VHH binders against Profilin-1 (pfn-1). Designs and how they scored, part 106

Target 1, 132 residues: Profilin-1 (pfn-1), of Caenorhabditis elegans (q9xw16)
Amino acid sequence: MSGWNAYIDTMTAAAPSIKRCAIVGAADGSVWARTEADNVFKASEEELKTFVALFNDVTQVPAKGADIEGVHYVVPRTEESLIFGKKENTGFFAVKTKSAVLIAVYEGPNEVAAQVRKAVESMQTYLNNAGY
Below, E stands for the ipSAE of ESMFold2; O stands for the ipSAE of OpenDDE; V2 stands for 0.75 times the mean of E and O plus 0.25 times the DockQ between their complexes.

## First folded at step 16 (VHH)

Design ug15 (from uf34 with E109H; framework vhh_7pa5_2; at its last look DockQ between E and O 0.84; V2 from the best seeds 0.81)
Fold by ESMFold2-Fast, scan of step 16:
Structure ug15 (fold): chain B 132 residues (1-132), chain A 123 residues (1-123)
Amino acid sequence: as target 1 above (132 residues)
Amino acid sequence: QVQLVESGGGMVQPGGSLRLSCAASGFTFSSYAMSWVRRAPGKGPEWVSYISGSGKSTHYADSVKGRFTISRDNAKNTLYLQMNSLKPEDTALYYCAVGGPQPPPLKGHDDYWGQGTQVTVSS
């Protein structure tokens, strides 16, 4: 149905601590694929449009934080194509490729964060190498 | 289960017009971007256009920009592609898909293609 759903499935299989996940357009924040049902990724299109625009200048993000699904996250630092944040028991990793932004929201202790980051960065590398 | 049914194709002369439709079911249509993708004989898939879930954002491949218009009716769960100034090189099977441009395939996951709708542009 959607080729992008395979990417959601691959990331969630690689890091089971991912609770909700989405792939959105880098240009507009439109949803291309997301987790559904009991794990539905609930961010509005307007919130996602604002979120993907943060990648235009990631150096400004730590001062302001980031909002996903109506939750405000503290962003301690950023890298050129990586924004991540934490709020108590929940966190996220978001990576940008040429055409897409991959967002994974997870729950659990700090040791699961490394698995989640690896999962989204692996997909980012694959897509970048394919020109996406 | 997600179902997509394309229709509206046919045979036209160069310079003609066609309007394609895609009837969607099995998911929250208005929450997802939707694309049109085409496959010409002997070629791989080429992304044509996509529209955001709200319909506020549209994007087009350079080969169709200015000639094709993508739109959607979220109340009817239907995606459209208005095709004007058709050229022989637009001849292809046209498919709708959920999301933006078709991603590269992942090992162990096969691309799913419906029946599509055939567009033939010839004199």
Scores: ipSAE 0.736, ipTM 0.865, lowest interface PAE 0.7, mean pLDDT 89
Fold by ESMFold2, look of step 17:
Structure ug15 (fold): chain B 132 residues (1-132), chain A 123 residues (1-123)
Amino acid sequence: as target 1 above (132 residues)
Amino acid sequence: QVQLVESGGGMVQPGGSLRLSCAASGFTFSSYAMSWVRRAPGKGPEWVSYISGSGKSTHYADSVKGRFTISRDNAKNTLYLQMNSLKPEDTALYYCAVGGPQPPPLKGHDDYWGQGTQVTVSS
């Protein structure tokens, strides 16, 4: 199995409000690891390719929003390597590393969003420091 | 359980060719990118190539570009690596793996590696 599954497990354990999660290649959106069974992360390669390309210029994303798993999210804010999307009582955080994009879809009010963000950013930092 | 079984290695002279195969089972093969990784004698793993789940996107390490071709047959759950213009530096144990380039290990998590298939390039 992919050693990337350990990263999925670590993020979901750190932030239980994460319901679906994926790690995809930054160049092409290909799936390296994802949540499976009962909570399958169900975005297509084509959708993920479009999604990861948003990181080429994050300043344009709030005007357009973002689509993941066939769901459209408004994007209230971005940072150079982070996109936050919201729809009703759900949201996502996505962070880019040197070679990958980590995506976590969560359910719950804004109070849990900080936990989700911390979980994905911790893995982002670890991977970036290791050259990934 | 996830199982990856490599085959097709052997001994060849410089300039020769080999085709490696990886038989996969125990997971939805077509949903995941797959990689080839090699380990030269006394060295750690080196990522060689990966291919997206659909097969539409391929990626190569600079050291093998133009010489190696990754492919997959999702109906047969099989990953391939066509290796042309082999060099002594390609001598290694070759493994297939799920996903892109292998990340650094996390504490308390063990990675599984199959037996691999040996490629030896010697005059």
Scores: ipSAE 0.702, ipTM 0.852, lowest interface PAE 1.0, mean pLDDT 90
Fold by OpenDDE, look of step 17:
Structure ug15 (fold): chain B 132 residues (1-132), chain A 123 residues (1-123)
Amino acid sequence: as target 1 above (132 residues)
Amino acid sequence: QVQLVESGGGMVQPGGSLRLSCAASGFTFSSYAMSWVRRAPGKGPEWVSYISGSGKSTHYADSVKGRFTISRDNAKNTLYLQMNSLKPEDTALYYCAVGGPQPPPLKGHDDYWGQGTQVTVSS
């Protein structure tokens, strides 16, 4: 569908536990690419705008949690460019690049989280090195 | 399947104006940001502008700020670029693309740009 879809495909291939994935603008939460078909990433633009703004002060995020696709996640911890959340057997990893936020929503036991994190952080590194 | 068809290009003198259009189909248009990208002779692609799915947020490359205006009509699945105060440096083939600034290509995946519309600014 677009050049950005290749990055979605790469992340989902690297971590099969990823159910839905999106690449959005870091500045405005606009959707650049997302999973479609059976697993459509359904966060609204307004919700994503709020979400990406969390990166402006990640230290406050654990206290309030984060919402994605109308689902509220507990955020145990944050890093400067990383927000991750959990809800039962689901969770998300969101990483910020120079211009984008990569969001991966996963389902499975806690053990799969490491693979999901690796997938999105690898892509983060790639895009940052490319200037994106 | 995604289809993007650019139009509205032409030849104008410096200081002139053009309005580009991009007709989109094959995907939920309003769900995605859209970009304009251009390729000048002998140069690589340059991101020009992008607009959020709702149209509420717009962004521009420094080279076109204040001169170009991106807009969209989601009911018509159409993206627009109003180009004013055109300069010779704006001469390029202009493409519309899904998403924001376009990423490096990855092996095994294609960019879904149209054939582009030629903009030539010359005295």
Scores: ipSAE 0.899, ipTM 0.940, lowest interface PAE 0.4, mean pLDDT 95
ESMFold2 (binder alone), look of step 17: mean pLDDT 79; pTM 0.800

Design ug16 (from uf34 with E109W; framework vhh_7pa5_2)
Fold by ESMFold2-Fast, scan of step 16:
Structure ug16 (fold): chain B 132 residues (1-132), chain A 123 residues (1-123)
Amino acid sequence: as target 1 above (132 residues)
Amino acid sequence: QVQLVESGGGMVQPGGSLRLSCAASGFTFSSYAMSWVRRAPGKGPEWVSYISGSGKSTHYADSVKGRFTISRDNAKNTLYLQMNSLKPEDTALYYCAVGGPQPPPLKGWDDYWGQGTQVTVSS
């Protein structure tokens, strides 16, 4: 069955440095699709509910950071529908659409981060244009 | 591999009730949101209802609100749709799906639908 898993596959193909990725409901943080098996995205619905609520006021996020998969990330700045953070050699990009939040966790240097950001923003644009 | 098996459809008269089931396997059912989607003859897919992984959030299409109830039993890896006050317009193949409302199609990815369960509402 196709569905939201095709979106995970598309993002990971576009940016192979994505280690774990998920699409979750913007209102509840419930998982719609995620990477599995050796690269399973391991965040609870409770943690994700807290995370997606950060999009209600992104300007407060740099002061407190963000938690994903039990890991605390430093968030240097935000944009109105984009939260990103770093911890050592790992980082994430999370973007919000009307209905969903796309989260990609990656490892690698700044060149890798730029590719991951492009992949999630491209998907965000596609979903927004389709009314999602 | 994800497997979803729908059941419980049938033929009923207007005003009747049916309870659909979706048996899930191959993934951690309780971690995923689930939806019911239907496809009537000659029409595209219509999202019907949604439930979060925990079961704490539910949403319904306006066409079924107040008549249908979505629920899940995470211990049994089963999704349900209780359909009351059925109308001829509810006649469709019903499918369960992982995640939120049906996403838009991606270039190079075709929608694949399982067998579904047929609901026919007729006098």
Scores: ipSAE 0.717, ipTM 0.859, lowest interface PAE 0.8, mean pLDDT 89

Design ug17 (from uf34 with K107E E109F; framework vhh_7pa5_2)
Fold by ESMFold2-Fast, scan of step 16:
Structure ug17 (fold): chain B 132 residues (1-132), chain A 123 residues (1-123)
Amino acid sequence: as target 1 above (132 residues)
Amino acid sequence: QVQLVESGGGMVQPGGSLRLSCAASGFTFSSYAMSWVRRAPGKGPEWVSYISGSGKSTHYADSVKGRFTISRDNAKNTLYLQMNSLKPEDTALYYCAVGGPQPPPLEGFDDYWGQGTQVTVSS
């Protein structure tokens, strides 16, 4: 689709339990790349604009949670440039780079979550080192 | 399959104007950010401008700020670049692209390239 879609493919290959994911602009939440077809990432631009703004002060997020694709996730804690949430057997990891936010929604137990986190953090490091 | 077809280029004198168009198909155009990228003879690609899916956010390279305006018509799946006060250094092939600024290539991956539309600014 785009040059950015290759990064989606890389993350989903590294962590097959990722069900849907996207790369969006850090300033506006607009989609640069996302999973499509049966795995389409369905968040609206307005919801994503609200979501990426959470990175302005991650310490406030555990008190209110986060919404992705119309689903409200409990955010137990945050780290610098990392927001993650859980809802039953599903969850997400979102990381901010200089210009983008990477969001991966997954399904599975804690062992699967660790693999997904590693995949998105590896990509975050790569993009930050490349100036993105 | 994603298809992007650029048009509207031509030859113009310094200080002139052109409007480029990019006809998009094969994806949900309104859901994606779009960019314009140019390649001058003997140089690598330079990102020119960006617009969010809704059209509410725009960004420009410093070299074109105040002279170029990016816009989109989501009902027609078309991206535009209005170029005013054109300079000889704006001479390049212009391409549209899906998403933000062009990312660095990953190992084993190649960039998608259409034909582009040629803009030549000379007196």
Scores: ipSAE 0.596, ipTM 0.819, lowest interface PAE 1.2, mean pLDDT 87

Design ug18 (from ug5 with K107E E109T; framework vhh_7pa5_2)
Fold by ESMFold2-Fast, scan of step 16:
Structure ug18 (fold): chain B 132 residues (1-132), chain A 123 residues (1-123)
Amino acid sequence: as target 1 above (132 residues)
Amino acid sequence: QVQLVESGGGMVQPGGSLRLSCAASGFTFSSYAMSWVRRAPGKGPEWVSYISGSGKSTHYADSVKGRFTISRDNAKNTLYLQMNSLKPEDTALYYCAVGGPQPPPLEGTYQYWGQGTQVTVSS
């Protein structure tokens, strides 16, 4: 079985407001692990390739927004390795490590958004420290 | 229920060739990147090769570049590793895995691979 699924399980346990999430390759957007079944993360590899390429120049993202699972999100600002956005009552946080991009889609108010960001950034730190 | 079954290993002389297969079931195979990982006697696991879900991107460990070719047949849910110019140093149990290179273990978690397929390169 995939050891990357343990990372999905850890993130969703840390932030129960995460509806769907995935770990994808930073270079190609290919899925390494994702939520499945009732909450499967349904982005195509082509969409994800476009999405991970946003990390090559995050300064352009707020003007255009970002697309995940066919949903267009408003991106208010970015940081070097963090893109986040909102669409009505849903939002996402995406962080880049050396080799991967972690994407978490959540639903709820700003209080739960902060918890989701913390979970994703904690995992980013762990993976970077492990050389990923 | 994800299942991965490796096959195609065997005994060959140095310079020989083998083609490994990994039959996948229980998930949408074409949506996931796949890797080959090997474990030599007395050694830890070594990542060997990677292929994206679409097959458009491939990566190889330096030790196998130019000799091994990773490929996939998404219609058959099967991953392949063509191994040419085999060396004694390639002797190992070979596993397929879902996703990128072997992830670092989280405290209290475990990594499970299938049974693997044995490759032995000797005269």
Scores: ipSAE 0.648, ipTM 0.833, lowest interface PAE 1.1, mean pLDDT 87

Design ug19 (from ug5 with K107E E109S; framework vhh_7pa5_2; at its last look DockQ between E and O 0.61; V2 from the best seeds 0.00; counts 0 for: pae O 2.6 > 2)
Fold by OpenDDE, look of step 17:
Order: sequence, then C-alpha cells, then structure tokens
Structure ug19 (fold): chain B 132 residues (1-132), chain A 123 residues (1-123)
Amino acid sequence: as target 1 above (132 residues)
Amino acid sequence: QVQLVESGGGMVQPGGSLRLSCAASGFTFSSYAMSWVRRAPGKGPEWVSYISGSGKSTHYADSVKGRFTISRDNAKNTLYLQMNSLKPEDTALYYCAVGGPQPPPLEGSYQYWGQGTQVTVSS
C-alpha cells in the first residue's frame, strides 16, 4: 500500500515471530500502516489513541498494563520510548519515534522477544535519524 | 487490490478554488489515515494534508495551512481536499495516499494507485 508498508514489511521480515504490527501517529494513534492479509492488525483508532497516550507517562504503565486489539497485556517495565507487554505465549513491543509509534505483536517463547525488540528498535533508530 | 482514483482537478486563476476527490477501494478505508500528496514539475513528492481514520484529526503542510481543508466520508470511501485561495505554486499533480505524513527521506517510497489529478493555477 503506502510507503509505510515497506517499513512494516521490514520489521516483519526481521522478526518472523511478529504476527501483526502497525505504524501509528504518536499524537493521535491513527493508523499509517499495518499488517494485512492473513495477519490483520485490528486495534481500533480509539484504542490506539489510548495506547499512544501511554507514552506521556510510561512510568505508570506497569501498574495498569496495556491493551492492544482488545487483549490486555502485563507490562513488566517501561523505558522512555519503549513499552512492552506479555500475555502467556504472546507479547508486544511498542517504540516511539518523534512522530510515530511502532507496534509489533508477536507469538512465541520468551526467546523470540529479543529479536522482536531488535526489529522495532532498529526501525525506531532509522526513523529518528531521518528526523521522524 | 488497493485502488485510489483522484478527480476534481483543473485549471484555475490565482485566488480560485477547487475541490478534489479520491475514491478508495480494496481496503478498509475507515481504518487508515489518508493523505494528499502533490508532485510539481521537476520536484519530488510533497506531503500536503493528513486526516485520521475517523476524521477527528487533521494536519496540513505549512504551505497550504489556512487555505486547504481535508475531509473524508467513510461511508462513501472517499477523501476530499478543498483548496481555496490557490496560488501558482500549488500547481501540481495531486495524489491521495494511504497513511500519515512522511518525512522527506520516505517520500520516495510513496505508492500511487491512481493517475492523480492535475491542478494548474495560472493567470
């Protein structure tokens, strides 16, 4: 679809455990790109609006967790521009750039989490360096 | 497959107005933010305006702020751009695109599914 889909493809290629992912506006949570076809990212705009707002104060997120696609995840900890959560054999990594939030939902054992994180953080770095 | 069909372009004098439309199909329109992008002769693509999936949020390039208005009708899968107070520098081929604003390094990755609609502002 749009040029942003290329970045979706880049992340999913870098981490095969990623089942769904999206690039959304950091300000409003609107979807700029998302996985489609067999793995449609299904979070609503309202949900995403709430989600991206978590980055306003990440220190509070572990206490309440985070919801994506109607699923509640436990958030063990956060970093300034990173929120990650877990639910059984699934989880997510969300990173914030200057203007966007990258969200990757993955499935698999804990061992796959590192690869997922690396994928989204690599993209984060790229976009930040590009001024975005 | 994704299809975007722009229309509404034309030739107008400076200070004139045009209203562009974009008919979208092949994806869940309301789930995606949409943008207008334009390409002037000899220049790369320029992001013009953005609207969120619900239409609740809008943004504009500084060059068109206060003159252009982006809107959408999700029931009709249609994106609009009302262009007022047109200037010669607004002359360009206008495209609708899926997604939000993109930085200059990403502009080369824009994909257009339609032919675009030509807007010419000239006295």
Scores: ipSAE 0.028, ipTM 0.450, lowest interface PAE 2.6, mean pLDDT 89
Fold by ESMFold2-Fast, scan of step 16:
Structure ug19 (fold): chain B 132 residues (1-132), chain A 123 residues (1-123)
Amino acid sequence: as target 1 above (132 residues)
Amino acid sequence: QVQLVESGGGMVQPGGSLRLSCAASGFTFSSYAMSWVRRAPGKGPEWVSYISGSGKSTHYADSVKGRFTISRDNAKNTLYLQMNSLKPEDTALYYCAVGGPQPPPLEGSYQYWGQGTQVTVSS
C-alpha cells in the first residue's frame, strides 16, 4: 500500500523481529499507519495520546514505565527522542520526529533489540531530514 | 484492501463553495487519522487538512485556514472537506489520504489511493 504504510514495510523488512509496528501523530497519538491482520497493533487512540505525551518530558518515564497495547513495560532509561522498554521476552522502541512517533514492538533477545532500534532510528533520521 | 473514493468537485466562481466527500473501505476507518491533499496543475502535492481518528483534533494549511473545514462521520466511513470562499489558487485535484502529512515517497512518485476529485475555481 502507498502512503505511510511504505514506511512500516521498510522498518519491518529491515528488522524481521518486529511483531507489531505503528506510526502515530506526535500531537494526538492518532494512527497514520500500523501493521494489520494477524499482526494488528491494537493500541487505542486514548492510550496512544497518553503515550506520545510522554515525549514532553522523557525524564519522568523510567519512574513509571509505559503502556502500549494494554501491556505495562519497564522503561530503564530514556534519551531525548527515544523511549524503549522491556517486559519479559518482549520489548519496544519508540522514537519521535517533528510530526510523528514511530513505535515498534518486538520479541527476542538483546541482539534482536539492537536490530529493531537501528531500524526505527534510521527511519527517524530519514523523516527528520525530510522535515517530518 | 483499502479503497478511497473522492467526490463533490466541480467548477465554481471565486467566492463560491463546494463540499468534498471521501468514501473509505477496507480498513477500520475510525482508528486512522485522515488528510486532504491537493495537486495544482504543474505543482507537487500540497497537504490541505488533517483530522484525527476520533475527530477531536484538526489542523489546516495556512493557505486554507478559516475557509475550509474538515470533518468525518465514522459511522458512515466518510471524510468531508467543506470549502468556502474559494479562490483561483484552490484549483487542483483533491485526494483524501490515510494519516498525516507525508514526506516524499521512499521510492518512486507520490501515490494516491483514489482517483481524486477536480476542483476548478474560475471567473
Scores: ipSAE 0.727, ipTM 0.863, lowest interface PAE 0.8, mean pLDDT 88
Fold by ESMFold2, look of step 17:
Structure ug19 (fold): chain B 132 residues (1-132), chain A 123 residues (1-123)
Amino acid sequence: as target 1 above (132 residues)
Amino acid sequence: QVQLVESGGGMVQPGGSLRLSCAASGFTFSSYAMSWVRRAPGKGPEWVSYISGSGKSTHYADSVKGRFTISRDNAKNTLYLQMNSLKPEDTALYYCAVGGPQPPPLEGSYQYWGQGTQVTVSS
């Protein structure tokens, strides 16, 4: 399998509100690991290529929003390496490392968003410290 | 269960060519990027190349760029590495892996590597 699967498992364990999660190549959106089975992360390669390109200029993302798994999210804020999207009772956090983008889609009230953000940023920090 | 089986290695002269294969089973092969990784004698793993799930995007380490070509046949669940202009420095055990360049292991995690296929470039 992929050594990236341990990162998926760590994020989903740290933030149980995460329902689907993926790690994709920052250059091309290719899937390196994802949640599977009953909670398969179902974004197309074309959609993910468009999605990871948003990190080329995060300042333009709030005006456009973002699409993941065929769902359009409003993006109320971004940071240099982070995009947060929201739709109804669902949302996502995505963070960029040197090589990858980590995407976590959560469901639940807005109170759980901080836990999800912390889970993905923890893995981002670990990878950044290792040069990945 | 997931299985990855490498083949096609051997002994070849400098400047020669080899084609490696990786037979995949137990997962949806076309949904995932696939990598080639090599271990030279006395060294740790070195990422060589990866290809996207659809095969539309390819990436190479600088040391092999222009000499190696990664490809896949999603109908046969098979990953390939065409290696041309081989050098003694390419001598290594070659493995395939799911995903892009493999990350550092998380504490308490384990990454399984198969047998690999040996490539030896010598006179």
Scores: ipSAE 0.755, ipTM 0.880, lowest interface PAE 0.9, mean pLDDT 90
ESMFold2 (binder alone), look of step 17: mean pLDDT 83; pTM 0.840

Design ug2 (from uf34 with G108A; framework vhh_7pa5_2)
Fold by ESMFold2-Fast, scan of step 16:
Structure ug2 (fold): chain B 132 residues (1-132), chain A 123 residues (1-123)
Amino acid sequence: as target 1 above (132 residues)
Amino acid sequence: QVQLVESGGGMVQPGGSLRLSCAASGFTFSSYAMSWVRRAPGKGPEWVSYISGSGKSTHYADSVKGRFTISRDNAKNTLYLQMNSLKPEDTALYYCAVGGPQPPPLKAEDDYWGQGTQVTVSS
């Protein structure tokens, strides 16, 4: 069993509106853990390699948007270690730690988005404090 | 259910070589990064190496760079670690794991390490 799966379970328990999520390597976008079966996170390793490279210069992202699972998201703004986007009733939050990128895809209104952001940022803080 | 079965350990003299194998089942092996981690007597786990799902990128702990090579055969659901120029400090139980470098467990009762394969380097 993956130790990273426990982190997926913790985030989805904290924000049940997360539909799919993954923990990937910050250096290469390789998948360390993800939701599976009916909630499988479908991004390819190649797409994720492109996605994690966006954290090398987040200031460029709002002009281009971001692609996750073949869906193009509008990214209204970024913070140093946070990229988030919207596409109709769906959205995502992605945060970078020292070693990993956490990506959570959700569905629902702005109230739901706030809960998802809190869950992902809380995990980011925990992992950074643990040295990851 | 995810199953990981390590093998290939043994006893060698300093400067010797061993090749470890990890047979994986119960998940889409090629979709996940895989790691080797080790636990020396009386110490906590130390990450050794990881390889991306495609096998196109590899990463190593500084203590093993230039001596160890991680590889995988996705058709056989098998992960490998070639260990060369072994040193006494490489003595440990070696485990394979799904994903990159492993964080500490979120709960004290969690245990995500199997039995592993023992590597002993001594003169």
Scores: ipSAE 0.608, ipTM 0.822, lowest interface PAE 1.5, mean pLDDT 87

Design ug20 (from ug5 with E109D; framework vhh_7pa5_2; at its last look DockQ between E and O 0.47; V2 from the best seeds 0.00; counts 0 for: pae O 4.3 > 2)
Fold by ESMFold2-Fast, scan of step 16:
Structure ug20 (fold): chain B 132 residues (1-132), chain A 123 residues (1-123)
Amino acid sequence: as target 1 above (132 residues)
Amino acid sequence: QVQLVESGGGMVQPGGSLRLSCAASGFTFSSYAMSWVRRAPGKGPEWVSYISGSGKSTHYADSVKGRFTISRDNAKNTLYLQMNSLKPEDTALYYCAVGGPQPPPLKGDYQYWGQGTQVTVSS
């Protein structure tokens, strides 16, 4: 374990189809942990600040889409604490906890998306129960 | 090989000041938020403050707000904590950490701290 990196490792172990992921501050989009090296999550702090602000009113997101790592995703619908999107063969799931936003980018068909969603929602539940 | 090395602690009188430093290596320092966390003897960790990777956002625990200032020098890979108006209850080992407030450990006790730096406030 290495603080927040243990949580990244847990999510990627639960859903090997995750290509890149990050845990960022809900208040400012600051990076707390992310995948590195050959699968580095490359979003800037400015982009992430814009992204986490989408959770202030998720009902507006489907009309505009969302940007992660310079890629514009179509967002078909949202839930109160969940934004997800797709662009060609790439997709993402992002969930908000009390203090953090978990973002997982995957590559592949819709069949792999369900595993990724379960991994991020499971971690969201764990962190919320822990007060994060 | 992430490494964090804290320094700058010492013994001071109530109302005194200290400046802590954390030298970081083994990762892209400017890309990550950084925190200060303290641990008093026999107690769990208490998050004190964190700063975004750019340094544009800072956050403080209510117990230190108005007395402590977090800052960073990304060119030197160094995190700082300026502690003013110190109180006896600030006595603790101070650690720096990567990210915002530390999550509960997935296994065992909290790990991957540096050695910490001791702050003792007494008359």
Scores: ipSAE 0.762, ipTM 0.873, lowest interface PAE 0.7, mean pLDDT 89
Fold by ESMFold2, look of step 17:
Structure ug20 (fold): chain B 132 residues (1-132), chain A 123 residues (1-123)
Amino acid sequence: as target 1 above (132 residues)
Amino acid sequence: QVQLVESGGGMVQPGGSLRLSCAASGFTFSSYAMSWVRRAPGKGPEWVSYISGSGKSTHYADSVKGRFTISRDNAKNTLYLQMNSLKPEDTALYYCAVGGPQPPPLKGDYQYWGQGTQVTVSS
């Protein structure tokens, strides 16, 4: 389909607890690649536009939380280019690059969250080093 | 399986126009951003244009701004590129692709580019 699917595949292979994953345009929230079929990442372009705009001021996000796929997450912490959301036994990590936002939704206890974070941050670093 | 089939290429004189089409199947077309990419003789791929899934956001490479227009018909699962004021430098094999601009390469699966449609601009 596109070379962006390889990034989806790499992240899901590196962190098996990732259940759904997407790469979206940082400016418009439009989907460039996502998990499909039995594990489709279902979020509208409108929802994703709102979501990626959270990176314009990450300091506001812990107070209001974040919505992905119609699910509201508490956001315990953010960093300049990273948002971590939590809801019961699920969570997400989202990281921003110059042109894209990488989103991984996972299931499992807090012990697996570090693995998911490492997977998305590795791709973020690779893209940043390449000017993306 | 995802399928992208390009058509509408041909030979035209400088200053002419062509309209490329890309028929998409095997995925929810309206959910994805789409791009046009071209490969000129002896060169690697060059991203040309981008359109969001809804069609509300478009972007163009500097080399084609003001001359090319990307559009989509989500009811027909078809992507278009209207190319006006064509120049010899636009001669290339044109491909449609799912998503944003071509990413840097990774180890693992290389994505299929499809067959493309040839555009030749000469007198």
Scores: ipSAE 0.660, ipTM 0.850, lowest interface PAE 1.3, mean pLDDT 89
Fold by OpenDDE, look of step 17:
Structure ug20 (fold): chain B 132 residues (1-132), chain A 123 residues (1-123)
Amino acid sequence: as target 1 above (132 residues)
Amino acid sequence: QVQLVESGGGMVQPGGSLRLSCAASGFTFSSYAMSWVRRAPGKGPEWVSYISGSGKSTHYADSVKGRFTISRDNAKNTLYLQMNSLKPEDTALYYCAVGGPQPPPLKGDYQYWGQGTQVTVSS
């Protein structure tokens, strides 16, 4: 197991509604780790490059939404280092650290969103404190 | 199937230089960040250097900053490590691995890495 995979496992354990998860480079969307096997995170290289670039100006993201794994999500709002989207009973949370973007795709009612957010933000804080 | 094959190691005197290569196959090379890690005798794996998929971002362990340079050629599916001003403490088996810089305590814990190439720095 990759060291970064351990962090994937940490987030998925903290929020069982997370179906797929990835840690990518903030600079270019290169994959550091992702869920595999039955829950493969399938975003393409080009898609991830585009996605991480959204953090360059998050204020524009609600107007256009965001694409993850070929799925278009509505983005209700953004924060400086947080982008989250919704589509029916699915959604995603993406947070930016100093050098990475953490992406968690979840499935479930709105009630599960809080737990997913907490999981990725906790990891965000941890990694930031670790210098990543 | 993921394959990583390191090469370019050897024996050099202190202050010398080596250039390591890693030939990658079995995955979309350009989509993944890559790292060099090393294992010295009697020590655990140590992360050495990181490069993003596009090559736009690089990171180095403090122990090698200013001496080592990581690069990649995505068209050739190859990762490189230019090692200058080598020191005896750089002696280790060097591996290329898929992934970014590993935070403590998981340094050098990678799912995919090659057989390694031996670097020996000795007078």
Scores: ipSAE 0.021, ipTM 0.432, lowest interface PAE 4.3, mean pLDDT 89
ESMFold2 (binder alone), look of step 17: mean pLDDT 84; pTM 0.850

